# Ledger of designs, part 21: VH-VL binders against o81304

Target 1, 187 residues: o81304
Amino acid sequence: CSIFANPAQRAKRKLLELISEEDRGLRTQKDPKKRDEIVNAIESMTVIGRSSITTDDSLSATWRLLWTTEKEQLFIIEKAGLFGTTAGDVLQVIDVNKRILNNVITFPPDGVFFVRSDIDIASPQRVNFRFNSAVLRGKNWELPLPPFGKGWFENVYMDGEIRVAKDIRGDYLIVDRAPYNWTESFV
Short names: E, the ipSAE of ESMFold2; O, the ipSAE of OpenDDE; V2, 0.75 times the mean of E and O plus 0.25 times the DockQ between their complexes.

## First folded at step 6 (VH-VL)

Design e2 (framework fv_nezutatug; at its last look DockQ between E and O 0.03; V2 from the best seeds 0.00; counts 0 for: pae E 16.9 > 2, placed apart)
Fold by ESMFold2, look of step 6:
Structure e2 (fold): chain C 187 residues (1-187), chain A 121 residues (1-121), chain B 107 residues (1-107)
Amino acid sequence: as target 1 above (187 residues)
Amino acid sequence: QVQLQESGPGLVKPSQTLSLTCTVSGYSITSGFYWHWIRQHPGKGLEWIGSIYHSGSTYYNPSLKSLVTISADTSKNQFSLKLSSVTAADTAVYYCAREYYGRGSYLFDYWGQGTTVTVSS
Amino acid sequence: DIQMTQSPSSVSASVGDRVTITCKASQGISDYLAWYQQKPGKAPEPLIYAASSLQSGVPSRFSGSGSGTDFTLTISSLQPEDFATYYCQQYDSYPYTFGQGTKLEIK
């Protein structure tokens, strides 16, 4: 029996191919035509994901950045070399039951910048968040930083591998499920 | 210190557009906070109109969505409200407010003094 | 929309009385609830955030409690400056919504 990819699988493959060489979005910032192609592919994923519930327990995971338009994250990733390191995985760590979101930028071997947030479910696809605190941490030290504001994101598509989101600022995020769990504790 | 002040016409005729401006002093509106319009109608109490983030992203009360525009002018440190096609039901005191999210803070920490807008022919 | 229902609509009380005002949400809002005090001709002023945390400068006679859907504001010993209208507000999700208010008057 022949197996044919369904429309969702084709749209997902196209999106992942479009973002694969974009350096998590750094190259996209310099290429408006490429951005438009990717956004159009995201809108196709939005149609496929419409009416799905993307805010249940399956949202709880360590999510790893594949691509974003968010300029502040991309600046930090691009300029990490000026601080004597490179940006490792960029993560969004979500626990729906504990109502926690951590946005994380890793700087191997021991550095991390992360922002703690509270979250609440606003709709089947929409999560509100409120930044609580931010931390810059090295091997044996930790520095609290001023909190930021609030926002929301909508998961317009989610499956067992990836999540595609839009946020309050009009930015896009594409992530996959990391093969590990990130925690802020040393234990 | 942070101060917000509303300005605009106090009397507007039905079907016209209400236009209000909030001037912020002692703080830049390009911070990470949200800037809101809230109105108070004596018969209906307090009603959230909408908000704007410094990036230009706006959020509106669904009951007003097709009628409301909120915008910011960072060079003047101002944000503004336009409400189109007004009726007598839009007669209210209009407040601008700052929303702070963070540890040890509540939602609307700074309010303007309010400006009364009357819609009548 | 999350509807916020305050009761009572008004309270007539004397200086020194204990006053309790309730606020009920139409769905769970965790502790994302604020209380405001408004005096005539003035903007609302914050009293309590996160259901139970006092805003800076608020007298300790004010207290808040509750989570989920049922919340209370208590003034343990009413003072002359406490005669005002009180509002609850949820900030769990947009649109942000307010209770209709409770007017506290001198008996």
Scores: ipSAE 0.000, ipTM 0.450, lowest interface PAE 16.9, mean pLDDT 84
Fold by OpenDDE, look of step 6:
Order: sequence, then C-alpha cells, then structure tokens
Structure e2 (fold): chain C 187 residues (1-187), chain A 121 residues (1-121), chain B 107 residues (1-107)
Amino acid sequence: as target 1 above (187 residues)
Amino acid sequence: QVQLQESGPGLVKPSQTLSLTCTVSGYSITSGFYWHWIRQHPGKGLEWIGSIYHSGSTYYNPSLKSLVTISADTSKNQFSLKLSSVTAADTAVYYCAREYYGRGSYLFDYWGQGTTVTVSS
Amino acid sequence: DIQMTQSPSSVSASVGDRVTITCKASQGISDYLAWYQQKPGKAPEPLIYAASSLQSGVPSRFSGSGSGTDFTLTISSLQPEDFATYYCQQYDSYPYTFGQGTKLEIK
C-alpha cells in the first residue's frame, strides 16, 4: 500500500463529484436515490473526520454553499425568480473568536438576506447557535426581521477547502471556503 | 470557452528558480475544481507536479515537494508554479490543466498549450 | 506512489485494425482511471474517465474497460486521426501518476 494513498481524498472527491451537478441541493430534492448516495458519502466523511477538531480557529471563514438539504435555504434559492431576482452565493460567515455566525443569501447585485447569530463551541465538532436578528436588504431599502430559534450543527469533516456539517434537524451542509470574505455592510 | 495559457521564461539557468503562470479565461478559478501543473520531459511521459484549490490548499508530488510552490491569484484568475534549484532534469514542456469532477469524471478536461522550459547554462 | 504500467510501449497498426492498449496499476484503484490521447506538439486530450466512460465528443470506436488493477483501452476500428500516443492516469490518490505511454504508429 502506498503511504500516499488517502482514503479521505477519495471520499472527498467522491462527495464533490456527487454534489457537483445537484444545484446546491435543488435537484437532490427530486432524487431520493441521489440523496441517499450523497448522505452515504457524507457518512464516510464523518468516519474519516471523527477524531478531528473542527471548531478551532480554522472554522473562522466565509463558507460558500455547495450542497444542502435544508429546506428553507433551498426554498429561497428556488423561488427567488418569483420575486424577480436570482440567488447568488449562499454563505456562512463564522468568527470563532467573536462567537458569531452569519447566514447569508445574496441576490446580486444589491440584494442580500442575512441572519445574525451568536455561537458557542459545545465540543470539538459541535457548535451551538442562537439567531439574534435577520435583515432583508435591497439597493436602497432594508427590512429587519425578528430573531428566531436556536440549534446546533456538527462539523463532521473540515479541511483547507471544505466543511461537511450535520445539524439538529437532520439536515446536511457542504460548503467550501469562499474566494472572498463577506462582511456586513451598512447603509 | 475555457482556456488556459502558460507563460514564463523559456530558458532558465541551473540552480535558478523556474517561474510559470497559468492564465485562465472563460472560467473563474474561484468557481471550483482543482488546478494542476503537469510536465513532460522531452521524449518522456507525463509527470504530475501539483495542484491548488482557490482557497490556497495545495498538493505536491512528493518527489518535487521541497522544490515546488504553487500559488493562486484569484484577482487575476491565475495560478503559478515555482520550481527552485532547477537542473537539466527539469527541462520539459510544462502544462497547466483543470481537473473536472462531476458525473464520475475526474479528468484533466482543459489544458494549456504547454510552454517549453529549457534549463541550460 | 501508484505505478501505472502500459503495454505495449509502441504498436504498429493499419487503418481499420482493432487496437488494444493495457494499463496495470501497482495497487487497486477501483475505476479511478482515465485515458488521454496526445498528438505531437499538442497537449493531451481526455478520452475515457472512470475506466469505461467515454468523454463527450470522443468517437464511439474508443472504449475502456477494467477495474482494480487491470485496464484496457480499445479502438475498434482504427482511423487515420487515431495515430498518437495514449496515456492512462490514475486519480485514486496523490500523487497522480501516468502510464509511460503507448505510441500508436501507422504500419
């Protein structure tokens, strides 16, 4: 056996291959078999990452959505067209030191929906979060929304490129490190 | 249409550093996939040098790891190769390529035309 | 490293011939095997991925088979444009490695 053989590499590549054409999870909603296949791949990654710490400073980043089963996000992405817009990047911005998590859905060029949260590191892989506020913003308007809910997610795998997470609702999230840093802008 | 183009000096002296840049057009390197350097010594086969993800994560051929640095400039949609302490063995055609993953594909689907680098005194 | 050994190193054939090229991996790589075609002065072009899947735009006379350690590329009926050098490549694990190549020449 080659010392350079990397089960993680194979599993990761397989996962990326599976989700590459699923339109961030939209297509998967209509394909239970594909969903199962992806979930199985995620479970493989879970095993690979089971002893890793995924809640340290390396978690601090702007994470870009590659694939999810979260219905709320998928709904927004799918239905954006009904409102005359298109969803751009979907992001999670995490700052472990500041204990903040922002969930962001962009609607280029000017639209953005973001939810502010506080986080607490619960374990080497689990992050607890509490929503504080939400804002829907357009070019020259802003609509604040009340805070709602709390929960947790577990980063079952993370490296310099991607993060795989499971949440309290049984949803899955696969993100990569975005090529830019997103920050909240103020009007 | 995705296009890759290698650029850099075609002649490098021994012990110097070989520097090449791959300029990608028609596709943003930040959109995903992995970007690779591959070389081919005259009359020989293909040798994988290394790869980079837009986040900066790199993988190197262990045979060259100590001498190779791959970097990306997302603002210019470029990624680069530096090979230090070159010898005649580093004379080759150097290719940059995109690795596609999807539908079971893990192909180098797009290649640059290649650039010849000669190491000579 | 995973070594890829192609056979033969060179082969002479005529238009219309059936040609088979083999590639052996030093260890099991499942179906993580690609085939490329390279013509003189040009970059390699993809032919086959996942050992047996035909890349888009590649003629159906090309086919790939195999899994584990033994793989084959077959050209069912050789055409003039098929004379080139062919390479197998494993993408099971880093470092990616290529076969030494098979030069297909006109008889």
Scores: ipSAE 0.458, ipTM 0.820, lowest interface PAE 1.1, mean pLDDT 93
ESMFold2 (binder alone), look of step 6: mean pLDDT 89; pTM 0.918

## First folded at step 8 (VH-VL)

Design f1 (framework fv_zilovertamab; at its last look DockQ between E and O 0.04; V2 from the best seeds 0.00; counts 0 for: pae E 3.3 > 2, grease 19.3 > 18.9, SAP .532 > .496, placed apart)
Fold by OpenDDE, look of step 8:
Structure f1 (fold): chain C 187 residues (1-187), chain A 122 residues (1-122), chain B 107 residues (1-107)
Amino acid sequence: as target 1 above (187 residues)
Amino acid sequence: QVQLQESGPGLVKPSQTLSLTCTVSGYTFTSYYIHWVRQAPGQGLEWMGSINPSGGYTSYNQKFKDRLTISKDTSKNQVVLTMTNMDPVDTATYYCARDSGYYLFYSGMDVWGHGTLVTVSS
Amino acid sequence: DIVMTQTPLSLPVTPGEPASISCRASQSVDDYLAWYQQKPGQAPRLLIYDASNRATGIPPRFSGSGYGTDFTLTINNIESEDAAYYFCQQYDNWPYTFGEGTKVEIK
């Protein structure tokens, strides 16, 4: 349980209101003004969470995308229709103890694109990650893809509901704790 | 039609634990906060706590934090209130209510259950 | 906790006349203020949210105003069916808190 402090509660509410109609960031791509407003709200959250630890066990969860500026994810979401599918939830599944992070884009009912990563806790707020593998999976097929790269993100704010992160590329991520736990399954 | 319905015992003995269930229907369960509010006979409204069905995050009135637990069962579209060590002073009509704010928004409570009277008496 | 103070606690009104209820918050709640109507034996009904927005299905004769600490619920052209208790509620900070309630009676 948690009781929000006034500043945190207001800032969080404002942020969520701002992103509520932005279609996970797709609409914001064409609305610089809105983007700026959201970024400013994120900065406010950053200040609020400045002294908090956001890389402890509470980080372990299935996180669901609410809003991002990351172009790759947004591209996949936006263009999914071109391939006869629709993007569902976009997830980050983190297990701090196992030091793993999976980025997942679902394509209901059976499709999924996920990237496996290892993570290291670099600081109270920073997580370093390294991509290991990527898979595009359908109902009865699987296509491995070669992911390359590493980076980091900082959880500048996190509570029992949401996580706000900035990454090495200057992108922003707002996620909430998904109402379900996603696990990799082999078909 | 959006509906909330409280269910549970109407009578609880002192020191016993109250368990109430709020069953929601007519909308996506995980999309709205659920609040518990009680009202003693002839008195005003008292907010007890809330839960975000998406993830199960809870907030409690400090007055009840030591003996109140709110949980959810997504498979049943239910929110459960558990309050220990009931006392006659806890006699009240207990309501569950949906927050009108979508998802993580906070706003007025736009949908209420009919309420269930809980009497604490020996 | 934010204390919500309603005035008056009892309000007799003649049909056709307007009724106004005041709600004062002990600290600013911006526009995070709701008004509810509660009739005997019934659950509260949301009238106004965000200080001035009518909830779905609420007649236009109900209106809310205010920002910060002082809020007003106005019922224009009061009808007999409007006899009820009215509560304000802030949802700016935990815990949510309600006013004492105002009993509107029809003369």
Scores: ipSAE 0.325, ipTM 0.766, lowest interface PAE 1.4, mean pLDDT 92
Fold by ESMFold2, look of step 8:
Structure f1 (fold): chain C 187 residues (1-187), chain A 122 residues (1-122), chain B 107 residues (1-107)
Amino acid sequence: as target 1 above (187 residues)
Amino acid sequence: QVQLQESGPGLVKPSQTLSLTCTVSGYTFTSYYIHWVRQAPGQGLEWMGSINPSGGYTSYNQKFKDRLTISKDTSKNQVVLTMTNMDPVDTATYYCARDSGYYLFYSGMDVWGHGTLVTVSS
Amino acid sequence: DIVMTQTPLSLPVTPGEPASISCRASQSVDDYLAWYQQKPGQAPRLLIYDASNRATGIPPRFSGSGYGTDFTLTINNIESEDAAYYFCQQYDNWPYTFGEGTKVEIK
């Protein structure tokens, strides 16, 4: 009998433990030792995910942020207090068949910042994206923002629970599948 | 005025460790990723690596991974390149450069330092 | 590593005439490609990113085109100040790599 999970499940569990309580990456920004541990754990997941197809229909989901190095998202999360709220779930909503991706930061009870983008599948693990528009929305108001640009990310690991990605700038994203489906008509 | 300035030794002996500093001014240090690029005399450019200055996350050219470290000191607005076991083939002008990328994209290196020549010889 | 091959390596030009520089990638880099200018004794200057977008402050006589493996920098109405080295750079895959450079000279 085995007391321990297989090597892949153990590596995944270690990563998830390391990123827990890191405030989605805000605490990690100030902790080089923790940073190095997490990056090493991500490298293990990259090896496990090598050669897998991570851009099929299973990529279509509402993905919820667990941890990131992306400084613009972390800045928005950290500074939510300037808008009288805290950041709620941070989401990446993907539909491969419709070729869309929405990045979403929620600000309960009614606030949302979201970026609409088009995507295309560039390879078995790579997705190209282009931002179309961005919106900051409150209960009774909406502020359109200028588009940002384009880039790519690679899903270096994906399973039924989580996805680990690295982008064109070298930033990491770790997300899980939300237990709900987010849509624009849904606050 | 946005400025990047490299500083460090102009001469290093073989096997010694090189330390170069890139000091930035004219913008918020954590707003832009910093790259290191070198250019051997009369030769082309070679990308060495980059750093996200907000969290200190790095990307390295695998050619240098075993001996290259890029780090930051936010209080001094500095990025530091450290490269061990220098060899005469590492003789080059070393540049730091800022990329102008924003939110998940890269749009080239828009501001460069003046470069600093490092000669590796006995 | 993605190898970037530039042609020609040397390009004599006359002011007022156009010039074109080619850059070939050893594999597709989509449009993740930049062009830089470097004058003697100076650091590189970003001209073009994403194959065809001019960087801030770059005159419209500079233009870029291409997708995949083949890219072109075109300089229309060459001015004497355009004499310099020109480099392409791909950023589709790590490590980012540069072409060998093309020396543009006034003949």
Scores: ipSAE 0.475, ipTM 0.814, lowest interface PAE 3.3, mean pLDDT 88
ESMFold2 (binder alone), look of step 8: mean pLDDT 91; pTM 0.937

Design f2 (framework fv_zilovertamab; at its last look DockQ between E and O 0.03; V2 from the best seeds 0.00; counts 0 for: pae E 3.2 > 2, grease 19.9 > 18.9, SAP .546 > .496, placed apart)
Fold by OpenDDE, look of step 8:
Structure f2 (fold): chain C 187 residues (1-187), chain A 122 residues (1-122), chain B 107 residues (1-107)
Amino acid sequence: as target 1 above (187 residues)
Amino acid sequence: QVQLQESGPGLVKPSQTLSLTCTVSGYTFTSYYIHWVRQAPGQGLEWMGIINPSGGYTSYNQKFKDRLTISKDTSKNQVVLTMTNMDPVDTATYYCARDSGYYLFYSGMDVWGHGTLVTVSS
Amino acid sequence: DIVMTQTPLSLPVTPGEPASISCRASQSVDDYLAWYQQKPGQAPRLLIYDASNRATGIPPRFSGSGYGTDFTLTINNIESEDAAYYFCQQYDNWPYTFGEGTKVEIK
């Protein structure tokens, strides 16, 4: 009844164990050995998911950051305190049918930074994206920012619980399905 | 035995809408992606689109994006191709084919229907 | 779109001899490549997937090789029943695309 073979389950479990204490990747920035170990585990997952479609409607979800090597996100998370706030959940909200992707960094209770983008499904595993706009929002204020750029990421593994991705810059992303749906709303 | 069977009209007039049905049997309908592929007489194969019968997700060849819809009827184990504004150039044998990959996986098309010839003519 | 180019388009072969068909992709498709056989009046039949894996029920005389952009289908000890069109197909990127087809004829 399991969708995945036992090797996949074992590899997934190992990966999750490795990242469980790494504070979304902050700690790993200072631990190259641990990072390499995680990357190797991700590569194993890549092999496991090699012939899978990871860009179908199952990709549509609010994905919550578990671990990443992406420096910009990690920087924001790490330095949030300098601005009198703390980063909450980091999300990637994808709607495949609407061809949209929002990257979200929450700053509870009222703060949020989100970047809007359009996406195109380039392959069974690759998603192309283009940034459209960015907004930093507080309780009673909003600051639009000018995001620029485009890129792609490949979901090298995905199941009902997690998604593992590599992007054009060589960064890695591990996310799980958030227990809630995030939607853009104006305070 | 795993089987796919295309059904629909063999003749369509120009500007009319084509509707083809792929009926699958012999396996769990929702476990495999279904492709549509056509082949004009004496020509090669052309991929049209794919559907996940489980969730209904589709991907289309952009060539047909504006006039092609692929849907599924789980209760009947059927995938339906709808293509509007048919033209004589659309005359072809239309195939539905199962992706050999199980569930999320893909590995070529291992089971094909017999194909159905659709002629577009006034 | 990824263009798949097959060579040759026509291949006469003597029974018992090997036949080789080349397929070149306009960009790398890794090993996301399939080979199909199609006989007149029939639907295509999957021969090879993932560049080198034989599909279920395919005789060992059929083999595939290659990675990236260059692929080869080899039919060892060609038999009369192998007369058919052969197509390569990439499934790395949307849209899936096929080669032009190679007609294998038995001398």
Scores: ipSAE 0.184, ipTM 0.745, lowest interface PAE 2.2, mean pLDDT 92
Fold by ESMFold2, look of step 8:
Structure f2 (fold): chain C 187 residues (1-187), chain A 122 residues (1-122), chain B 107 residues (1-107)
Amino acid sequence: as target 1 above (187 residues)
Amino acid sequence: QVQLQESGPGLVKPSQTLSLTCTVSGYTFTSYYIHWVRQAPGQGLEWMGIINPSGGYTSYNQKFKDRLTISKDTSKNQVVLTMTNMDPVDTATYYCARDSGYYLFYSGMDVWGHGTLVTVSS
Amino acid sequence: DIVMTQTPLSLPVTPGEPASISCRASQSVDDYLAWYQQKPGQAPRLLIYDASNRATGIPPRFSGSGYGTDFTLTINNIESEDAAYYFCQQYDNWPYTFGEGTKVEIK
């Protein structure tokens, strides 16, 4: 009896349905009508999520990408399949108490690109981050990359299952909680 | 050689629609976000909006209340600013500028067009 | 909107001497702040980002400092080519906003 679900549950279901066949956002890049539908659904989540605290300990998780507009992540996902490599889960790993955020793109079975960041909780919905370093790692090798810049994101909606965010460049991110914890491994 | 070039009418009448193009060269068009910024004569700069050139996602300064549209044409390496219902207060030099950001960050606008003056007459 | 207030609005300078321009935000912008130079008849040029980092190719005589609401652009040993309009820009909150600008001119 989903027709009696509260407005938040209906809005969440609509958003998740809209993004489910979008290949984490790759298909949306060329479809302005689908783009507008998804952005409108995100606005509904933003209204529902305003005034909520999204930066307490419940933010600490391994978050798994469902959909994004961020072009560099989408480029990496798209090009991984070109020559026989694959992009696995794309993650945002947050530990509020340790003030750490890692952005991660996995390339199963052994590959990873990740960016280490420090974070600072700026408000009930706002997280500031600064990149410390980046690493591209394969099975028997790794390549450290120079650190770069800083940014912020705001969680416009968060619950026990999903998080919706908007960042400093206006890109959107929709994630769910992974059923595992990602940790950095060294070579 | 990285370049941004604005083009469009130098004069529009009140209530008309302005259309400006920003043509980019010297880099892959989808590699960088583009901002529009304007500067009234003798005044400071005003941020108008940003476009993600890969997906066409935009964010606007709310001051412009739905009369501003930023769009792209990837095949022409162009970003287009359209602003309806022009008013004499919109007289300004309009710039497009390249976002310096890469992979989740922003560090200023590192490459600017030379600007185009738009006068809203009468 | 975050209001960026620059002082002074006009700054006469003598070549070889230092100069400072102040930028104050109406609320904290942490260090999400950039400085630009705009010479007469030219487009702006990025000088400083993240409050204190020089952009590529910017001479060491330009430096930035500050955090929160109060920021300073310092130009050591002013050269005649530094006559220009200078403005700050915050990128802490939407919409991004600029200061009114400071006109630096050789006296």
Scores: ipSAE 0.468, ipTM 0.804, lowest interface PAE 3.2, mean pLDDT 87
ESMFold2 (binder alone), look of step 8: mean pLDDT 91; pTM 0.932

Design f3 (framework fv_zilovertamab; at its last look DockQ between E and O 0.05; V2 from the best seeds 0.00; counts 0 for: DG spot H107, pae O 10.6 > 2, grease 20.2 > 18.9, SAP .508 > .496, placed apart)
Fold by OpenDDE, look of step 8:
Structure f3 (fold): chain C 187 residues (1-187), chain A 122 residues (1-122), chain B 107 residues (1-107)
Amino acid sequence: as target 1 above (187 residues)
Amino acid sequence: QVQLQESGPGLVKPSQTLSLTCTVSGYTFTSYYIHWVRQAPGQGLEWMGYINPSGGYTSYNQKFKDRLTISKDTSKNQVVLTMTNMDPVDTATYYCARDSGYYLFYDGMDVWGHGTLVTVSS
Amino acid sequence: DIVMTQTPLSLPVTPGEPASISCRASQSVDDYLAWYQQKPGQAPRLLIYDASNRATGIPPRFSGSGYGTDFTLTINNIESEDAAYYFCQQYDNWPYTFGEGTKVEIK
C-alpha cells in the first residue's frame, strides 16, 4: 500500500524505515546483515542522486545524525556512559560559503565535543575537509585537543530533508536537517 | 516447533546447477534471516550467503558470487539456493540456518536444518 | 577474509575434567564471536554468542571468554555427551568465517 508513485520517494522511505530503530548505527554494528541492507538502500539512493548537485548552498545547514557506520562517532556515543554522560545529537554543521564544517557530538545539557574543519568543494558531490581543531567542553571548562586528519565525503543524495554520504574510509552517513541551528559557543 | 529442512538432489553432475530448498516452519517466515552454510566431508564450515525473507535482500560470499543465487518463496515459506557450474570440490553437506530476527542483533545461527549431502560426481 | 584458528584440533578429555579450546582471529573481531557444537551426523548447535553469552538451553558448564583476537571456550566438568566437534565463528565482517574445528574426545 504505497502512497508514493515516485521511486525516489519510495527508496527514501525504505531507507529511513531501515535505519529508524538502529540507534544511529549502534545496533547495526552487531548486525552486519542489517548493515548490508541499509548499504544496499544507500546504493539505491546513490543511483537516484547520481546527477544531482549536493554541494551547493543547500548543503549549508545543521545536519543531524540518523545513521552511520563511522566507528569513531559510534564509539563515542556508545561509551559516553562510562564517563557519566549520555550522547545527544550528533551534528555536522556546514557553511559552504564560509567553507567550514563542524562535527559535533553533544552531551546534554552542557557537554559538547566538536571538531572544526575547513572544507573545499571538490566536485558537484564531493567535499574535501581538513580538521583544524577539536574541543571538549563541559559546563564550565574547555579542553582543546590536537587537530587530526583530513579527508573527503561525497553526498550521494540530498534533498530538503536528508543527506546521504559516503566518505573516504568507506563509511556511510545519513543525516537529516536538524530542527535547530547549532552554533559554536564559548565558555 | 521451529524447524528448518533442506531438500534437493543428493547427486549432481559436474557443470550442472544445484538447487536446494530450505523449508521453514514454526515461526514467522519473514522475521528471520536465513543463511546457507556448507561443510565438505571432514572439513570445517563455510558461509555461503544469506537472505532476508522480508525484503528479499541477499548477500553472498564473494567466493560464490558468480555462481550462487539465494531466493525466497514467501507463499511456501521457502528459501532456495541455486549454484551453477558445480564441481566435485563442491561436494558437501549443505545447511540452511536461521539467525537473529529482523530487528535484533546477530546472536549466531540458532536454528539449523539437518543438512543435505550433495555429491558432485560424473 | 578473517581467518579463525583453533587450538588444539584434537582434545582428549577425562570425564569430570575441564576442557578449553582456543580460537584466534587474524584481526580483531571485538566480541562478535560464536561457538558451535557439532556431533557426528548432526548439524551444528549454537553454544555461545557475543563471545560469552550462552545460547538458550545451553548448560552452564559451557562458557566463553575473550575479546578482540583471542577467545576461549571452556567446558567444565565435561560429560560423555560433550564429545563433539566445536567451531568458533566470527561475525564482525563479511564473509562470516569459522575455525577449523576442534574434536573433543572423551577418554
Scores: ipSAE 0.000, ipTM 0.582, lowest interface PAE 10.6, mean pLDDT 90
Fold by ESMFold2, look of step 8:
Structure f3 (fold): chain C 187 residues (1-187), chain A 122 residues (1-122), chain B 107 residues (1-107)
Amino acid sequence: as target 1 above (187 residues)
Amino acid sequence: QVQLQESGPGLVKPSQTLSLTCTVSGYTFTSYYIHWVRQAPGQGLEWMGYINPSGGYTSYNQKFKDRLTISKDTSKNQVVLTMTNMDPVDTATYYCARDSGYYLFYDGMDVWGHGTLVTVSS
Amino acid sequence: DIVMTQTPLSLPVTPGEPASISCRASQSVDDYLAWYQQKPGQAPRLLIYDASNRATGIPPRFSGSGYGTDFTLTINNIESEDAAYYFCQQYDNWPYTFGEGTKVEIK
């Protein structure tokens, strides 16, 4: 630790503090003032991250959701109890070299919903994606689902710990690097 | 059936504040983003901004950000456009439109209101 | 802002014949491009999204193509009801922007 953190580290600490008790964004949905405060903090991160390269191999990771405004993910997280479970980690699994992105919502102990996507690097901060397929899986079953859609996201800030992104719809995503790697399994 | 309907004053004086309401019906209000788009007489379309009704998140065309507010009233299934300091160049037909968002799916603005003409004149 | 330039601005057409409208973006928008039809006195109607995908309920005579900066809307069997303004719209980056429009008129 240092007694004089640089401005970038102070901005990052502020953002992480603001989102820490927001239940990945569920509480923020009901608090416009808090949402505006978080978005303002994201803009500070955007300035710090300007002109950085965020789409090289360092983007390849299992990214774990800390906070989002994306309503479909938040709906699934909130309503997991209707299916007798709770949402576990929510992940974005990226491998730049293989050009894949998997969006994953875990439902412990054995449930997952995941969407497979292809990605293309559009710029130093922007990634295009297209959904290939989706799967809802339980303990002894799985159900393939038709995929639809494509879009892009832009990493407005990334370091060794976190990534802050904004997408084509103007939604925000804040993730950290999970201490594990998520992989598909076959049975 | 899915329906969007704009309502508000047809005439406003320069420097006054415009308030337009988009009332939606036939679907779950919080499931779809609502855009505002305007069209000056004889001209093309101009995107103004949108709102995510679930969380109230908005995005504005920077051209309007200092005088444009888009808000919602979930109890009335309404989105409200408020624009201050109106000028005769703001004379246009104003549309609200729904985009068909579903978990990163996006297919453009699939349902439009009928539009409301707003004339800004002294 | 990304400027969308349509050509032609006015397009006289003969029923039964094909017609095409061009849209050029000032920078790449990949295929984040929609086409709309606006008949006189009506709101816009979505025809094509993602450059080439026909929206639900749109007649198969409408098709779109292109990628990057150059896009085309094709109407392959013009009907009298197709007299309208046609607009392209990019949604690659904020603000979303529209082309100037092309007025299609029956000769």
Scores: ipSAE 0.038, ipTM 0.675, lowest interface PAE 7.7, mean pLDDT 86
ESMFold2 (binder alone), look of step 8: mean pLDDT 90; pTM 0.928

